VHH binders against Large ribosomal subunit protein uL22 (rpl22). Designs and how they scored, part 14

Target 1, 185 residues: Large ribosomal subunit protein uL22 (rpl22), of Caldivirga maquilingensis (a8mbl4)
Amino acid sequence: MRYWSIRDEDVIDLVKRRYNVTISADQIAKARGFEFRISWKKAIETARAIRFLTIKQAEDYMEKVKDLKAPIPIKEFTRKQAHHNVPWDGWPVAKWPVKVADSFLQVLRNLESNASYRGLNIDNTVIVHASASRGMRIRNYMPRALGRATPWFQDTVNIELVAVELPAELVPKKFSWARVLKAIK
Below, E stands for the ipSAE of ESMFold2; O stands for the ipSAE of OpenDDE; V2 stands for 0.75 times the mean of E and O plus 0.25 times the DockQ between their complexes.

## First folded at step 3 (VHH)

Design q3 (framework vhh_7ubx_2)
Fold by ESMFold2-Fast, scan of step 3:
Structure q3 (fold): chain B 185 residues (1-185), chain A 120 residues (1-120)
Amino acid sequence: as target 1 above (185 residues)
Amino acid sequence: QVQLVESGGGLVQPGGSLRLSCAASGFTFSSYEMTWVRQAPGKGPEWIATITRGGSTMRDDSTKGRFTISRDNAKNTLYLQMTSLKPEDTALYYCAKEWYSGEYTPFDYRGPGTQVTVSS
């Protein structure tokens, strides 16, 4: 059995602290995906980038990343940068992690479906928790010259998204790079 | 079991060309972004280029005019076409599955590399 990384009571507390609004557990929607074969570092950065966006804004963002039309800000120091158009100056590094974006889009589609089944207004449903955690490492074996298999672990990533329906006045009206950059800090 | 095997390196004169290949096995090649990286003696790894699932490319400014990354999903093979080679291009070239800048990956997520030496 796998457990959620955040409890409903913790979600309610987060919403109260951030938005000064009291919600019930009935306004919470969740989705998770397991054992994606993607970069954990890029997944962490992607999770940060979509926090506090609406489900629809996050879906559109991931679709644009898949099309190389929008990057994910990566919190690392490197001299090498991609030549695609970058909507901000300098640090953080811009990357276009297509497989990571595809994995997040799959989980976001499930989140949208779950929110709809719970009767939430999708246009007013905001992602308040997004995490990418190390999944179960898959044991693999590499043949060696000595005729023995050497154990090797394939890294996997679990994605967990939690969204809540908020009053329309508190919902972000449009996508903003400033909001994305603020979310990863 | 993920395996990446590079080939096509060798000794080449300045101004020459080489085509590197990376044969992939043990995973669904077409589902992953692939990257070429090089490492010169005494230096850290240097990112060269990445190609996405759909074939879109990202390339380093210093080499993009001379190096082209491409893939053949039917053959599970990644390529790096290098032209106008310079002595400074001398390095071990290796391919990587979903390059993680700043993160260590298992050996099977990158090949053993193919040596490129540019000298007169």
Scores: ipSAE 0.000, ipTM 0.105, lowest interface PAE 17.6, mean pLDDT 76

Design q4 (framework vhh_7ubx_2)
Fold by ESMFold2-Fast, scan of step 3:
Structure q4 (fold): chain B 185 residues (1-185), chain A 120 residues (1-120)
Amino acid sequence: as target 1 above (185 residues)
Amino acid sequence: QVQLVESGGGLVQPGGSLRLSCAASGFTFDYYDMTWVRQAPGKGPEWIATISSGGYTMRDDSTKGRFTISRDNAKNTLYLQMTSLKPEDTALYYCATGSLWFGEYPEDYRGPGTQVTVSS
């Protein structure tokens, strides 16, 4: 069997440290997506931004990014002012990575399905691990020029999400930009 | 001119050990996740282990206790240490660039493989 980037025992330990709650492995849901043709750097930033959101909050967030209504904050060392469309003032910088958000949304939908199948309460299921790693490179060919095709390679990204069901009192009921910004720091 | 060249295979007795090497050239080895895959006659390719560019290691449960993947970025070389070999480990072993998981799409770079045969 292929292994996940985080072990169940590490997830249980993380939840105990952060929320002071003991969970069992049957409260854990996972989903992966492979070989997305997206920017790895933008995927890393997107993964950071959705950590500790509920599955439903993360799905709504990704849908809004796809609609150019919400940005992903980028953690960079800069004194540059934030764009006028961001919901915060000052640093950090923001991006609207539509293709990345679509890829994450696909994996989030699978995560929601897997959590539901395992009997978890989706409203109380929080993403505790989100990662984006380098995937297989895909060989492509450019349109013919001078009667020849030119090969080029496209990098791909793998996305891995892990969520756990928590007691309702510990679950954030509303999306918060402050929580997203804290997660990337 | 990308090349991946495996070595270290051969005939070995059950319970024996082998260390496979994969020499990489023509690309920035340090930036790539590297994978070991094996394929037995009449069977599809089976993922063994991946080591990320950052050194994170993932291994298949069936071989995890007997096989160890490692890399030496200074030498542009990938390794697979195999112990307690069994007849069912008989296969062509090859290295490939790629994801933490063996992908469904064709790989950009793959070596020709080195044959491992486990029998008395």
Scores: ipSAE 0.000, ipTM 0.101, lowest interface PAE 18.7, mean pLDDT 77

Design q5 (framework vhh_7ubx_2)
Fold by ESMFold2-Fast, scan of step 3:
Structure q5 (fold): chain B 185 residues (1-185), chain A 121 residues (1-121)
Amino acid sequence: as target 1 above (185 residues)
Amino acid sequence: QVQLVESGGGLVQPGGSLRLSCAASGFTFSEYWMTWVRQAPGKGPEWIATINSGGDTMRDDSTKGRFTISRDNAKNTLYLQMTSLKPEDTALYYCAKGYEDTYVLPGFDYRGPGTQVTVSS
């Protein structure tokens, strides 16, 4: 048994506050994914980056990340570290695993299917809640010398996405890479 | 082995245009994403734009209306078309190649020596 991190009443309230639009629970689509073997910190940043994008814009973003096998940089390139002579070396490295984008894309495709099943216009369906939470730990074994293995635990991540159909005039018209960079920091 | 050589920089008046080129050798250029980054005097590097193997681009919002990144895989060359140049665009412009599993910076595995762009009257 797993509970949703947000109630329908809270989604309705959020949409009213942000868009000044009153919706019913019938206009809410949801999707979840469980136990993804991905970085929780990167999942949180990805969730933040896709909030208030349309489902299609978020899917495009994930496909672009997968194709590049890297996201756009999450830290300002104009910042130098005092300890380094070369400004490019020694900067904070944020490797964004292809697995994070793939995991979100899986949940986004499920969200699209669920929204379509509910009769929502996908082109006007906006993600209003995106959450990444700690999942169950998975026990793994790492090889050691002489055929022995050392147990270790891999943290997993649960992804929750909630979307609603909005009037076309309130829907974001274009995706911006600069916006994604600012959102994920 | 891997070599990136930028060219096309120079002195230009405000409102002018320049086209920067980056000649690549020592790797299969068409299979790698490529990036333009600049560094102004007294400042750290600033990301401008990235282009993947398929020609899809990611651009900084502040310059995307004036700068266009493109590539010619047949010539192993990366380009940056700059228009409506401002004094603020004065910087050393670098071409960079990254790894397939890393984000554009600091995850690139090589960069060129850069080409100087000076915007002054």
Scores: ipSAE 0.000, ipTM 0.127, lowest interface PAE 13.7, mean pLDDT 73

Design q6 (framework vhh_7ubx_2)
Fold by ESMFold2-Fast, scan of step 3:
Structure q6 (fold): chain B 185 residues (1-185), chain A 120 residues (1-120)
Amino acid sequence: as target 1 above (185 residues)
Amino acid sequence: QVQLVESGGGLVQPGGSLRLSCAASGFTFSTYAMTWVRQAPGKGPEWIATIYPGGSTMRDDSTKGRFTISRDNAKNTLYLQMTSLKPEDTALYYCARDEEYFWGSYTDYRGPGTQVTVSS
């Protein structure tokens, strides 16, 4: 089986295939977040939606999702779709996952910090890998009368983001729903 | 001077069990995600499992029913418990560390590996 995570050599290969540009490892920035108590399904869809956006565009997008001003496209069939300011017609379904967006925003801010530390131009730094994977179940305890607790378990999600600095001419200058929809594969 | 040293490999019969250990030094072990990787002769490296600082794990679907990754932060040691071993599990097993400066970055250091051979 192939690796689930992307390595530097795989990032370099991806950038060569997609942008026809050869980069070095010095142009790569990475960040991970662990054990977020969020929906894995919605996290996967959010990861798809931010691929190939700049770090700044993804941060702005997540802030708008938290404010209920922008949706995440969900690859899920449904007959009825809520008509809340949906910027596309038909499939995919639109959702506004506030907790998921907040978790991604935390990791994105770390990614921006990491990229800045490495000397990358943030305005030209594009997310080329975004994944959400299932983490460990966390044991939790329900409050109970008589001073005792019953355990229950909560699933968690790990978020992994990788971004690279590209030549300015290849970088999307403005957020585009067409780019978001094209990236959800 | 980051060092990772694997041990516990050896010859085992099909259906057997084996426990690998990886002793880490030269960095704050508890703050890093740690990974087990294997490489069979003539094949590329194959990821097995990763364990994060908080204890959550990710495992490859093909081995997750038979292999369990764990860590002991007090001993700076990573473990891989392997059960129901098959001939196709024969490989050099490496432990690896994610990149130092930022938690959860991809692997930057690996040990020399410990050989696991599954045969009768």
Scores: ipSAE 0.000, ipTM 0.134, lowest interface PAE 16.8, mean pLDDT 77

## First folded at step 4 (VHH; framework vhh_gefurulimab)

Design r1 (from g10 with T104V; at its last look DockQ between E and O 0.45; V2 from the best seeds 0.00; counts 0 for: pae E 10.0 > 2)
Fold by ESMFold2, look of step 4:
Structure r1 (fold): chain B 185 residues (1-185), chain A 121 residues (1-121)
Amino acid sequence: as target 1 above (185 residues)
Amino acid sequence: EVQLVESGGGLVKPGGSLRLSCAASGFTFSDYAAAWFRQAPGKEREFVSAISWEGDTTYADSVKGRFTISRDNAKNSLYLQMNSLRAEDTAVYYCAADEYDWLVGEGFDYWGQGTLVTVSS
């Protein structure tokens, strides 16, 4: 089974449950990217942070992360982040996963292009599905003495994004960390 | 020109209270997130409290329960009520604003000049 695939019917049902609005398949835009050589755990946190933002809000957010101007909240502790200047309560760790943000931005740009091709109003097009799944695990080898090689692994990540055009009154006008924190609980 | 002007700083004894104000001009304040930061002598600037354009508030652990941030969009003003003041609260307090509230300190574009708060016996 294709575990990163989402059907139009599932998207329509999600939108009805969350927004109490019935949409048709022609209001849906999708994009995905494969085999990004990035941290899967950080990709999951990034996907969570951009859910329910407009495409443009998510693009701006990812650009700010790449420029080290906006962090992504991390639920799971890591020891490499010692000090945080963050404007939120209850999140002990924030990260700037630059490579992950760049990967999401590539998929977001494709999503924007696909939405524009369908004639959707990009300003009112909201991400309703964002997932990061493990892709192919790359086995590689590091040379050693005596002609032997030591195997090592590099994980890859597949990203799937789905956005829908919503009525303007349901679209978030600005990004808010309070909204991000609610979405990742 | 966009301006932020803090006021209300001064000398207070430990356990006392102060209310800081920040007057905003040159932009529609209600469309902006706002925050308070502070900087003690010889220290890096640190986050104190923030309020979104939707009114959601956050606080640094060191001030939670003692400080209250609020805004009055009709008066284009941001406030910080500081109660139960301690010596470690001594600092220059800055207000900051930006159209986005997900930025960290370097991302805020508009800053006030600061107002000095001294907590001393």
Scores: ipSAE 0.005, ipTM 0.226, lowest interface PAE 10.0, mean pLDDT 78
Fold by OpenDDE, look of step 4:
Structure r1 (fold): chain B 185 residues (1-185), chain A 121 residues (1-121)
Amino acid sequence: as target 1 above (185 residues)
Amino acid sequence: EVQLVESGGGLVKPGGSLRLSCAASGFTFSDYAAAWFRQAPGKEREFVSAISWEGDTTYADSVKGRFTISRDNAKNSLYLQMNSLRAEDTAVYYCAADEYDWLVGEGFDYWGQGTLVTVSS
């Protein structure tokens, strides 16, 4: 059995520190997805990018990434990365990880469903925790000449999202690149 | 009816200052990101500055340190304080508002008709 990477008490504490609001456990919604065959590095960056967005904003964002209409800003792993023309100022390194976005979108949909099931106002539900951890490594073989094969590994990723219902005045009204960039700093 | 109306344009000498205003009506301005664009004669429209609904600001490199964007949600107004004006700042300045803060030069939901700023000795 897999365990959550963050406890409800930690979420409550995080919200108190970030928003100066005290929430209860019944205001928390969680979702996880397991063993996605995606880049772990890109998944980490994507998790950072969607933090502190509403569930709907994050879903819209991921849809745009899938459609190559919006990129993910890259904070870590910028080595040998070219600068890109991006829709923000001061952070030129970005990627368009379509498969990663698709995986996150699946988990976000589950998160939305769970939030709804728990009776939360979806419009006021904000992602406060997003994590991407390594799953199992799949061993594959690449065929070579003379009947030989070279082993290669495919990464899998586990995604965990936690959202909380916040007072309306603390919820971001619109998607903002400035907010995304602040979240990844 | 949704409207953005720019004002404050005019003739100014190099090194001078000017303050542009944009009055919004017909929509909830406080929920929108806002931006200034400009179009010089014979040139394409270019991004100048933007301010998110949260008050975060960004500037084109050409105006950084000289221009300041601000907003007054109570007055449904956007402002652009332009200092140390240069001849190359001559352009029609447009106010724009957008539901999403993409900070891209195209695709804004609402646009003004523009106000002319001429910097000349």
Scores: ipSAE 0.007, ipTM 0.265, lowest interface PAE 9.5, mean pLDDT 86
ESMFold2 (binder alone), look of step 4: mean pLDDT 82; pTM 0.833

Design r2 (from g2 with R53Y S54R; at its last look DockQ between E and O 0.30; V2 from the best seeds 0.00; counts 0 for: pae E 11.4 > 2)
Fold by OpenDDE, look of step 4:
Structure r2 (fold): chain B 185 residues (1-185), chain A 125 residues (1-125)
Amino acid sequence: as target 1 above (185 residues)
Amino acid sequence: EVQLVESGGGLVKPGGSLRLSCAASGRTFSSYAAAWFRQAPGKEREFVSAISYRGSTTYADSVKGRFTISRDNAKNSLYLQMNSLRAEDTAVYYCAADEDFYPWGYESPDEYDYWGQGTLVTVSS
């Protein structure tokens, strides 16, 4: 069993701190995806963006990203990134990482399944932890002249999502861009 | 819960101007995204303009350059300044609001939870 980046007790503490609600381990659902061939930097940004969304809201969000309808705001990895002329209410840098969104969508669907399996109300299940870590490196080689080869390695990304069932009154009713921006700050 | 009440509609000649107002109830209007929609007879409701809680504005192509959306948070009011009115601008204009804003735009009526009853704008010679 691969290492989880967060323990259940840490999740419980996180929920207590943020929502002032005490949950049990039975209210936690987790999902992981491994070795996605995607940008780690964009994956981190995406992970931040989907925190504190419901599973369904996150899924919808990722679908919209895939369709180039919604962007992922970029906070940390803004080097050499152009500012958009039309900022999203003050956020100037965003990306549409389609492949990353697709990968997250897969993990989200798995998360939904797990939540359902555990008997959680999916509509009231909120992502409280999202992480993207580097996975195995794919060792590729580019053929060169005179029988030479140049390393062309590609890193993979592991995605970890943790969601919790919250009281209905604490669950966001709709997707909130403001919430997304707050989450990444 | 927010109640929206439109006003300012009426009859105007082509080329004329009209200013619509929307009064919102409650004390949290400043946190709402707001929009104007319109529905002409026999047509579907269409997006006219929207303004985010931060004041970012969006316009339908058909009204861009002619209409100006604005808000006064102190008065809990939304405005639509309509200039250079055309016959095709004839419609019932609805004020809409939502507690949030969306990165994919404000053009969908489904994004708005609160609606006014509408005010009729007739542009005719």
Scores: ipSAE 0.325, ipTM 0.665, lowest interface PAE 1.5, mean pLDDT 91
Fold by ESMFold2, look of step 4:
Structure r2 (fold): chain B 185 residues (1-185), chain A 125 residues (1-125)
Amino acid sequence: as target 1 above (185 residues)
Amino acid sequence: EVQLVESGGGLVKPGGSLRLSCAASGRTFSSYAAAWFRQAPGKEREFVSAISYRGSTTYADSVKGRFTISRDNAKNSLYLQMNSLRAEDTAVYYCAADEDFYPWGYESPDEYDYWGQGTLVTVSS
């Protein structure tokens, strides 16, 4: 049984620091997904974009990214990135990481199910931890002439999401670009 | 909490012009996204135009080139200049605002928390 990247007491401390409320471990829901064949750098940016949204807001956001209807703002990995016409003022670097969004959506749906199983009010359940870590590398081959293949490697990514039920007054009412952009300004 | 009051509606002949105003009271309006929507009888509330707190504007295709949204933060007010009015523009016009700087999809009424009571615009003859 593998330890989570964040312990229940650390989640409780984070919630106390950020929201000034005390929760118990039974208000925490967690989900993980392993070995997604996606870009680790894009996964980091996506994790940032959904942090502190409700589970439902994050699910809707990821669905829109998959449909190319909403971008992910890019903060940490902006080297050599083209500027884009984006729906917000002042930050022109964004991507539409469809595969990454699909991977996060799978984990988000598991998170929703786990929260429901614990009896949490899903509408008031906010993501407080979102992480993307490198998993094992997978060796693949590109076909070549002469019956040989050129090896290449694909990184895998493990996604961990933790959400907590909060009092309704502390829950974001709806999705906000200001909240998503907070991490980049 | 912000309170919104529309004014400037009325009866206008086709091809005419009207200027709608939306006065905000309570907290300052300057950090809010703001929009105009309209609703004809029996139809859903329809997006007309939006303006961000920094002045970026968006318009529905049906009103582009005819309507102009603007804001005056010193007067805590939102405006819609409506030119070349058509019978299809007949509706109750609503002012809307949202506390977030960059609302998701300016076109959805669900993205706005604050609404005025509406002002009727009738384009007839």
Scores: ipSAE 0.006, ipTM 0.200, lowest interface PAE 11.0, mean pLDDT 80
ESMFold2 (binder alone), look of step 4: mean pLDDT 82; pTM 0.843
ESMFold2, look of step 7: ipSAE 0.006; ipTM 0.196
ESMFold2 (binder alone), look of step 7: mean pLDDT 81; pTM 0.843
OpenDDE, look of step 7: ipSAE 0.019; ipTM 0.385

Design r3 (from g10 with T58Y; at its last look DockQ between E and O 0.01; V2 from the best seeds 0.00; counts 0 for: pae E 13.3 > 2, placed apart)
Fold by OpenDDE, look of step 4:
Structure r3 (fold): chain B 185 residues (1-185), chain A 121 residues (1-121)
Amino acid sequence: as target 1 above (185 residues)
Amino acid sequence: EVQLVESGGGLVKPGGSLRLSCAASGFTFSDYAAAWFRQAPGKEREFVSAISWEGDTYYADSVKGRFTISRDNAKNSLYLQMNSLRAEDTAVYYCAADEYDWLTGEGFDYWGQGTLVTVSS
């Protein structure tokens, strides 16, 4: 297994800083997925969007993205992107990265399974770390006119998710865009 | 059966006021974000106002300062107080509810059938 981008000690510190709660390593669940053939930029934005959601909220969110019912706010990579009309002032570009959402959903399912295996209360388990990093490059060929072919590279993405069981009073009760926007800032 | 039923629409003169109501049944309205949309003849449906499950309120620029959205959890109802009405406010007004408050015209779990508001001299 490849190296984790975050240590358990770092997770504990993160939770302490954000929630003022001290947790132990046995309250942490992790999941990773490797070499997804998806957009790295959109994956980063998606990772930001699902932070501080419960696993179940994140799963439901990703399902809605797949069904084109919910967008992912694009905060950083907005250059040359078309804006969608939204009711909020200053709302970032919104996208529907279906393939990215599907990849995250797979990792979320693994995360849920691991959390369950570790005996965590899934309803009180919140994603506190989400990252997307570049994986290996795949060489492909693009057909051209006159029987020609041009080589091109397809990037892959590795996804890492870490969730922790929190006291019920600190767990978000419902999904909110205010929370998502706060997370992507 | 889940249902949203709008009421309070009607004919009003410019500068007048109107209060719309939306009654929810079959689900707990307080657990959902809620919104008002409107569709004028020959135009696309547009966002008017929304309230999150946390009580945050949002308004289209065209109605800011004139319209007020509110909810009554005990009555399982949503309201839209419309003041200083204009001819361009003429439309069918729809109530919508969703577990998620992304406040787009898409993805809402439940929609009402709409109530007509006509602003005319």
Scores: ipSAE 0.018, ipTM 0.385, lowest interface PAE 5.8, mean pLDDT 86
Fold by ESMFold2, look of step 4:
Structure r3 (fold): chain B 185 residues (1-185), chain A 121 residues (1-121)
Amino acid sequence: as target 1 above (185 residues)
Amino acid sequence: EVQLVESGGGLVKPGGSLRLSCAASGFTFSDYAAAWFRQAPGKEREFVSAISWEGDTYYADSVKGRFTISRDNAKNSLYLQMNSLRAEDTAVYYCAADEYDWLTGEGFDYWGQGTLVTVSS
């Protein structure tokens, strides 16, 4: 495996460090998606923004991003990007990566299905690992005119999500911008 | 501050050569896809050449074999070597860079102010 994959033992250790509880592998659900034709940098920022939300909170968040109703805060870029009116304090750089959000929704829905199949309580299932890595480069599927008579390579992104069922008292009860920013900072 | 500054434009006879430069400040070119576009008077801006993050190069059919794009990471600069110039190459040439979305079809985020190339018979 490459370094962007996580083993069950590492998930258990992470949960112990963060939440001070011991879980078993039976409480873990995973999902991956491969070769999404999306921005890798935006995918990294999106992965950071959904960490430590419940699966349902992350799905709702990504739906709002797709509808341009919620932005994703940007950490990996601090250049002279446009500063936006954002629903949080102290981080004026944000993006609305609609295509990325749609890709994450696909993986989130698979994660929900996998968690449900394992009998986990979806309302108490929290994302503890989210990663985006570069996948294979692929030639753009274009007529010559669309690519201005020049073929273009497209990068792809692989997404991995891992969630765990937690005791209800440790589960965030509602979406919070402070929680999203905490996961980034 | 983020800036792209083109230079090297000028007047040249058909069949001649010019080398365009684009100096970047406020960001590192090697972390970006970068491209040259051009706009002739009264025409839409058109693609000329691009270089990806990984160094793959692309050319419009009209410039293949005559133009060469390159990047010098030590100088944080993009270049366009233009050989065998023709009257139809007369245009303002723009340097462009894309941080996130070049290969996903969203276009380029950063543009220079342009440098004029005139090929006069």
Scores: ipSAE 0.000, ipTM 0.150, lowest interface PAE 13.3, mean pLDDT 77
ESMFold2 (binder alone), look of step 4: mean pLDDT 82; pTM 0.830

